# Ledger of designs, part 6: VHH binders against Transcriptional regulatory protein CitT (citT)

Target 1, 230 residues: Transcriptional regulatory protein CitT (citT), of Halalkalibacterium halodurans (q9rc52)
Amino acid sequence: MTKLYKVLIIEDDFRVAQIQEQMVNDHPYFHVISTCRTGGEALDYLSEKAAALDLILLDVYIPDVKGLELLWAIREKFRDVDIMMVTAAKEVDTVQEALRGGIIDYLLKPVQKEVLHQRLDAYVQKRELFGERRQVSQEELDQLRQVQVRVQVGETPLPKGIDRLTLEKVVNALEEAETQGLTAMEGARLIGASRSTVRRYFEYLIHTKKAKAEVNYGDVGRPERRYFLC

## First folded at step 24 (VHH)

Design y1 (from v5 with S30D S102T)
Fold by OpenDDE, look of step 24:
Parts: structure tokens; sequence; C-alpha cells
Structure y1 (fold): chain B 230 residues (1-230), chain A 120 residues (1-120)
């Protein structure tokens, strides 16, 4: 039987937590057992359930936490749980301090599912290497050196389903629309893609602060959105 | 087709209680986060409460301690228990589904809404 790694998410935004939860649960070897929104909640939870936990996904920006105090608090009391940072914090000093805190990885938001899964796979590889062994050889340690803590400091690659060439076409279409903007339907017609596809690109542009949307909330169903370049 | 149907709204006195229900269909309910929004006359629609697929809850500061969001996956339903209602809680309440795009922090489907009026 393959081990299922238990994950705790510490994230104050429930929407972000939902996204991460889905990503983690979609991995065959991982399952989210809980989500905490505050440092207090996290420490309370760990006080009771840390023994059952394998991995923590930890955000730096927690409302009741100053800097990386939660990380250090966890390290002080719960040393057997691995911690992966998942955060928007890009400051070098924060990253360095986190590394000193013994994190296994540092991922910048927004995190793509594929990237997260790759990092989780790497984590599993490391865990399997140690296993229940009490001793390691130099050769094994050398293999561990290859499993280094990665710090993603660069721009997030385009997410799955976002093609660069198509994105350029979408941007061009929005440019041409000027102050009129485009609905997903209009965009679909112009680009020659489905409404859902074009909407994905428009929303991505909003996420990257390249576009904006005016929303008309109807009585029922999906809100109507008109997209504009910023 | 994705559908969200709210019910339970009505007139209630200040200090009273009300439970809203939302029946969902047309999607795999247990994989989606859900939320209640409300819109008062002349105001923007605002998030009241949210619940993840895993059951983690979120509340607006204005309703913390008074409102409780819950879900029943077996019934494809989400609920909002509202206690200690105030006049400022008067609004049309909407059930919403969290969107499918992982970079979105928004909801993509809404119900028709149900009116909650808190008045003496």
Amino acid sequence: as target 1 above (230 residues)
Amino acid sequence: EVQLVESGGGLVQPGGSLTLSCAASGFTFDRYALAWYRQAPGKKRELVAGITSGGTTYYADSVKGRFTISRDNAKNSVYLQMNSLRAEDTAVYYCARFGPYTWQLDFDYWGQGTLVTVSS
C-alpha cells in the first residue's frame, strides 16, 4: 500500500486554500487533512494532531503572525513535520530566514498545479530515501544533495491552458477593442476559440494585472463580464 | 447546466434568526467551494461567508459570531444560519460557486437570490 501523506494548509484566504487543497488532493500520494487560517489555529491544531501530519503548506502572510514567527514557533515545538512555504513574499531576507527555519521548499504564488505536483514528487523522493532507516551512506547523502531546497524567485511560467501565442492574440484583440472591451463571447468570435477558452485567457490577464473587467451581475447564472486592457 | 437555487429568505425582526438554503445541481458539488454573498440596495455585492470543499469556513467581519455557513454534500446543499439579525443585514442573499480557474479568486455562478428583510 502506498503511503498517503497528510497535509496541513495554513492560509488565511479560503479561496486560496481551496485552490491549494484541490491541487494537493489531486495528487495520488497526498491528502489535505485540515486548513488553518491563523497562527493561533495552526498551533492549536498542531498541538493535538502534529503526530499524524507529514507536511505543512505555510503562507508567510498570516493575519495574527509577524513575519516568520509562526514558522519558528512550529520549528520549536513540532520538529518532525516538514514545511513547504507557499507565499507571495519575494523578499530575500524572508527567503533566507525561512531556509534557516528548515523548510523543504519555497514556492511563490501563484502556484501552478503542475509545479506543485513536481515539488511534492520531489518531497516524496526525499522521504522515501530516508524511509525508516537509521543510517545513511555517503552515496545516499550525495543523492540527497540533488534534492535541494528550490526557491522560485522568477516569474511564474504560463499556467496550463495558457499558450503564449494565443495570449498574444487575445491581447491584440483587447487592444483593438479599446474602450469598448470584449465579452468572452465576442472574444471567442474574434480569436476563433470557445468562450470558455477565451474567458480563461481574459481572467489570466486580470490576474496578472494586464486587464480589468466590468461585471454585470444578472439575476441568475453566470455574471456577465466585459474585459479591457489596463 | 449549473444551477443554484436559494430559499429561506423573508421578513424577520431585529435579533431574530433565519436559515437560508441553497440547492446546487449540474456539477460535482463536493469538489467546489461555495459562498453566500449579499447585496443591499445601493451597495455593492459583498462576500458574507464561504466554505471550501474540505469544509473550511470564512466569514466577513460583520457577521462573525452571528452567521454560520455549512454544507451537506449528500444533499448538494449549502446553508447559512443567521442569528442575531440586524437591520444592516437586510439584503438579497446569493448562493455562489467558486470558479474553476486556479488563478481566479472569484465565483462564477450565482443563484437568483433570496431577500432577507430585517425590520421592526
Scores: ipSAE 0.334, ipTM 0.760, lowest interface PAE 1.2, mean pLDDT 87
Fold by OpenDDE, fold request of step 25:
Structure y1 (fold): chain B 230 residues (1-230), chain A 120 residues (1-120)
Amino acid sequence: as target 1 above (230 residues)
Amino acid sequence: EVQLVESGGGLVQPGGSLTLSCAASGFTFDRYALAWYRQAPGKKRELVAGITSGGTTYYADSVKGRFTISRDNAKNSVYLQMNSLRAEDTAVYYCARFGPYTWQLDFDYWGQGTLVTVSS
């Protein structure tokens, strides 16, 4: 393939935007051309650059947007751009409304790189199937059914670097610590793993809303964190 | 060893300008997002500006239109150009690196900080 697909990210959280940008740019057929933080910025950008875009990664939770109003605004004015939802919003009514808005996919956060790439590959397959053709056969339409909108429901598989057994040990250690919590160093001692390894697991638990941390930023270096189960 | 070293802080008058620099080492610079944080006395540390590995920028509302974050991958450096400085911009400014894992949402390394004082 010679074509690179151009992606717009609409995400108000800088950190999340970085994650998505890296994931997209690591795909050989995709690149992020811009990121917008608000609905206003997004619509302004699209008014000028929509013709250059192929795909939008859209979050439901945008500060100046109520519900899915941005999705519908985009659909009303910019119908030739495909939209993939990437969001923490898991409410059924939100998903249903998004589907009615003609999205190509609905991914729940956190999204693993491998999963995103699989969905991007599916998107490419669909786009390549249509190509410049003016007509399609029933067989081709049947193939399109295989790449229909998927809604991720439930817990995502453990990401690379997170082992189930080790995770259980980490959770148990946090449980035993109760209100005292654990630093990465303390956890490392208890579990028999490196500080960096244990920190990875602690942060994963925070990311999945199973743990929380108190942070002491200090003046230099790596911030000190104490982790607690929620 | 990951290192972030800030420089460029100092005393400036209101309305003045200042450029902060952060020199990074010990990691593949062009694959990480960087950010500037600041902490004023008695206040929590807050995000001022961020820049992704791809060059996308983010700004706090309080500094939009006045501050500009940029990066030079060849020099492993990130910069913060501060214009139209105000007394409320007085703080220790920290350079921070985004964590290495794609599912993490927190920055994992900080510099020593550089003091910016805006006073007449």
Scores: ipSAE 0.045, ipTM 0.546, lowest interface PAE 2.7, mean pLDDT 86
Fold by OpenDDE, fold request of step 25:
Structure y1 (fold): chain B 230 residues (1-230), chain A 120 residues (1-120)
Amino acid sequence: as target 1 above (230 residues)
Amino acid sequence: EVQLVESGGGLVQPGGSLTLSCAASGFTFDRYALAWYRQAPGKKRELVAGITSGGTTYYADSVKGRFTISRDNAKNSVYLQMNSLRAEDTAVYYCARFGPYTWQLDFDYWGQGTLVTVSS
């Protein structure tokens, strides 16, 4: 069986951390062993547990960290741990500096599960190529080059559960609703899908900054949300 | 049906302690992040503490060092231990579940709330 890779998440946002943790843990070969909120916490953790760690998911925007100082600190002290950037930072100089820091990948937020898994698979392939081998051939090196650092650019493929045609219908429905917006229930009626399904699409649109929602927190249980196109 | 039921609220003196409980049902508890938030009259909802499915905890600065969030997956419950309570901690406290979709950045369910009053 393939080794279970241990992952450390360094992320300040609780919500993002949860998403990443779930995504990673859903991969059959990966497990999140810890999450750190600050650079200080991260360095403290690494000082004790770095030897057991395989991969770090690192955000640039950490409260007590300036720029990529944490990345460099990790590289200086813990060279055997691989680092994948997962961040909203899209500045070219940041990406370039991160690459110089020896990261294995650079993913822009928001990250889809499928994309993350693809990158993790690529990482596994790279790691497996080395294995416990002491020497590599040119052919093997060439294979490694194919697994080089990729910077996610462009349009992300639609995640599982989001169909292009259905998405278009949902968007059209929101357009027609104009300033009135739509609840999941209303959308469900219009599209001919379940409330849960329509909600998924609405939330996806919000996630991709194509829609917004007004939320009523006055009720008990499921919040009432009305969705609008941006 | 997803349900979250808070309990443990009440009147407490400044400097006192209180433990809130939230009983969850209707979903796979161990796959979801949970959180406590509070709302005082006339104030906005405030996230107090969160805990990921993996057990990582987050706290608002206002409660850091005083409050502790924990979860018991076997009991489908999340807890908020509140120590060194202050008058400004007075609020209705709600238990919330983080949404199931990987692209959601909000909680999708919460309970009825439990009132915590800190007063001498």
Scores: ipSAE 0.095, ipTM 0.578, lowest interface PAE 2.5, mean pLDDT 86
Fold by ESMFold2, fold request of step 25:
Structure y1 (fold): chain B 230 residues (1-230), chain A 120 residues (1-120)
Amino acid sequence: as target 1 above (230 residues)
Amino acid sequence: EVQLVESGGGLVQPGGSLTLSCAASGFTFDRYALAWYRQAPGKKRELVAGITSGGTTYYADSVKGRFTISRDNAKNSVYLQMNSLRAEDTAVYYCARFGPYTWQLDFDYWGQGTLVTVSS
């Protein structure tokens, strides 16, 4: 029996909180029990409820917090709660400092539901490896290390010529198109990029199995590729 | 067909109270955030209050402590309790839908609005 993991979100923008709440709650083994908008609110909540929590989704950019001050306050006072960063903060020094804080993962906004779920699955796998055991073998520690490596590099590194921000715009445009999909020309208009640029991103998504393409029937001499998220 | 229908607007004296309602249909209500916006004559439309699918609330500083947003998922409705009303609260109030996963951070459906007038 896999337990139901309890999640706290710390996020000051209610729209971003909505996205995260819904993505987490769509996972069968996770549930958001509260969302806090400020560092003070978060510390107050944790002082009462930390023992009831398993996981915190933490943003760096919180109104009453400088840098990673909140991460360190949580680490000092609430050692039994795991932390996953979900944030727009991408500066190397910030990421390195967060990693030194013993976080389980660092996710850059915007984050797709499928990516978040894969990282939550890895978290469950790690927790279940320790299950009912009182001790671990070296082989089990090595297995745990393999899970952690997969979590840290769960996305394939982006090839030269593929920009993360543009890729995210392309993915969002395909999501909004739903079952109708987009041609490269339609994508170019929506994103404000050239048709060849958008086609390059669509083909990358197909290669990584995150999208699919169909051809337009009835046009033998002029096929039209139409792209869809998987 | 997504619909948001506001009601409860009217004329009220300063210091008075009103409750606005927004009845929703045509979508899975409990998966979306709802928000109230307002637009006064000559001003931009502004966020007043929001509530996530999970019940997390947000308030603009200008209404914090005076307004309360709530939702009833069984009735597919969102409410705005407005207390201690002031002349500057005079506006058309709109209900808007957000979610469940759009990182464009925009509201995709809006009601027609309900007029609130605060005057002696």
Scores: ipSAE 0.594, ipTM 0.855, lowest interface PAE 1.3, mean pLDDT 85
Fold by ESMFold2, fold request of step 25:
Structure y1 (fold): chain B 230 residues (1-230), chain A 120 residues (1-120)
Amino acid sequence: as target 1 above (230 residues)
Amino acid sequence: EVQLVESGGGLVQPGGSLTLSCAASGFTFDRYALAWYRQAPGKKRELVAGITSGGTTYYADSVKGRFTISRDNAKNSVYLQMNSLRAEDTAVYYCARFGPYTWQLDFDYWGQGTLVTVSS
């Protein structure tokens, strides 16, 4: 029902570009139409194709770009394209400058697919609130604020004992295991953590409904608990 | 069972051309990035070219303009067209798989390799 939003990724690392392309393309309402590795390549692409584009996923660290110069260049020339930062840059000054640039969101790498999809969902909801109308009421503007609050409240804060880096390693290991799943022992070997640590992360994912567990019998008298992404 | 089988290696003269192929099986090919690495005798393995699931390409500076990576999702295959070959391109070339979402940033499956020798 909803339009297919067209995404440009600006990311110089081929492997990170792969991750972002796949995460975006897994969303039913979004599709990556191009990926650029440099600021020059991005500006060339935009000069030709900006009108066909809805959203840019932009990294701060791009080889031919100093600081946020690319963000400002895009804002100067291409006012109709929305920008979401997806970057490892976490310095407060950088984040504050980007926010002043009118970005729609700022996501720190590594980015969990669920988090990216939640923020993409919010983007769709805001776009749909405007629809084809020519004017807005104050109530409609207030609804945009309520969408943002609902999304922010829906983020999963990490409890004591759960580290973001380790959690992402655990999630990636479960994804790569696909239908086979992992035991806590197998996860411990893959991640380089203790069995009890990995089990704690698996159980957290079950508690937040991002994973499930099943008991499978192997050799006689040795059942094993295997974990799978939902 | 995941498999990556390289082919197309051989002996070529300097300035010549060669096309390497990597046939993939046992996984959802169109969700993964594929890359070519090479290892010359006495050297560490190095990335030569990569291609994302969406078709975005990467090239090492040493091969840019001479090599072209491509993929054919219908055939579950990735190719490396090598032109203007030089003696320093002599190496065993490996096909490797990356993705779909690993922030470990490592390649998890590798082929057995195919030897390319550039010599007169």
Scores: ipSAE 0.596, ipTM 0.854, lowest interface PAE 1.4, mean pLDDT 85

Design y1 (from v5 with S30D S102T)
Fold by ESMFold2, fold request of step 25:
Structure y1 (fold): chain B 230 residues (1-230), chain A 120 residues (1-120)
Amino acid sequence: as target 1 above (230 residues)
Amino acid sequence: EVQLVESGGGLVQPGGSLTLSCAASGFTFDRYALAWYRQAPGKKRELVAGITSGGTTYYADSVKGRFTISRDNAKNSVYLQMNSLRAEDTAVYYCARFGPYTWQLDFDYWGQGTLVTVSS
């Protein structure tokens, strides 16, 4: 059976928790096993279940927590669990302190699903490089660095005219359509945007290899393009 | 098409109980969060309870310990069990859908609402 990495989310906003739960659960090798809403809940959960966890997705802005106090509490008591920050906190001092805490990654909200999956893939690759080893060579350590570089190089800035929030709506609509797909008109109706806007996003997704189109010759005499999520 | 249909509202005495249900159709139900909002006359619509696709629940402070949200993915339904009802709980209750991963943080579909009146 494939390794299924177990994730704890620490997030007090239920909408943001939903986003993270779905993005993680869409990854074939990861599964959210719990979500905690406060620092106290998180520490209680870890006291019983830390050995069953692989990765924590941690927000800075949590009730009952000042700054990064929760990060440091986890590091003191549960040294073997890995931590990825997923947060809106972008103050330089906060980012620098978190990095000193040995986190594996720091992601600023909003986080695109593709970006999160790339970072989760990198996490898996790092875990697989160490595997059952008792020692590492310099070449293997250099490979860990190359995994981080590949993830960073793989992140693509969004072009002019494409914003992340609308792109997410478009991707969600294509996902709901499953194998049937959507025309630009159907997508416009679902998303509440113009046909031209939706077509622009569909074509962007095709260009970046995240979607595909098929031409269906219908009864209306013109082919219609239907778009599908890859 | 996406549909959210609330039911179970009505007139109830203070201290009483009521169960609201929301039947959902037209989407992959188990990938979305569902929430109950309420709006009393002259007030803003407020979150009452939410449940993520993974089953994590959230409650407004004013209803903790009295209300319970749940979902049944086999029936495409979400429920709000309301106990120990108070006059302040009088409102139109709305079922709303969120997700699966929109960072606009807005609910994209709402039911028409069901009226709950708590009065002696």
Scores: ipSAE 0.589, ipTM 0.844, lowest interface PAE 1.5, mean pLDDT 85

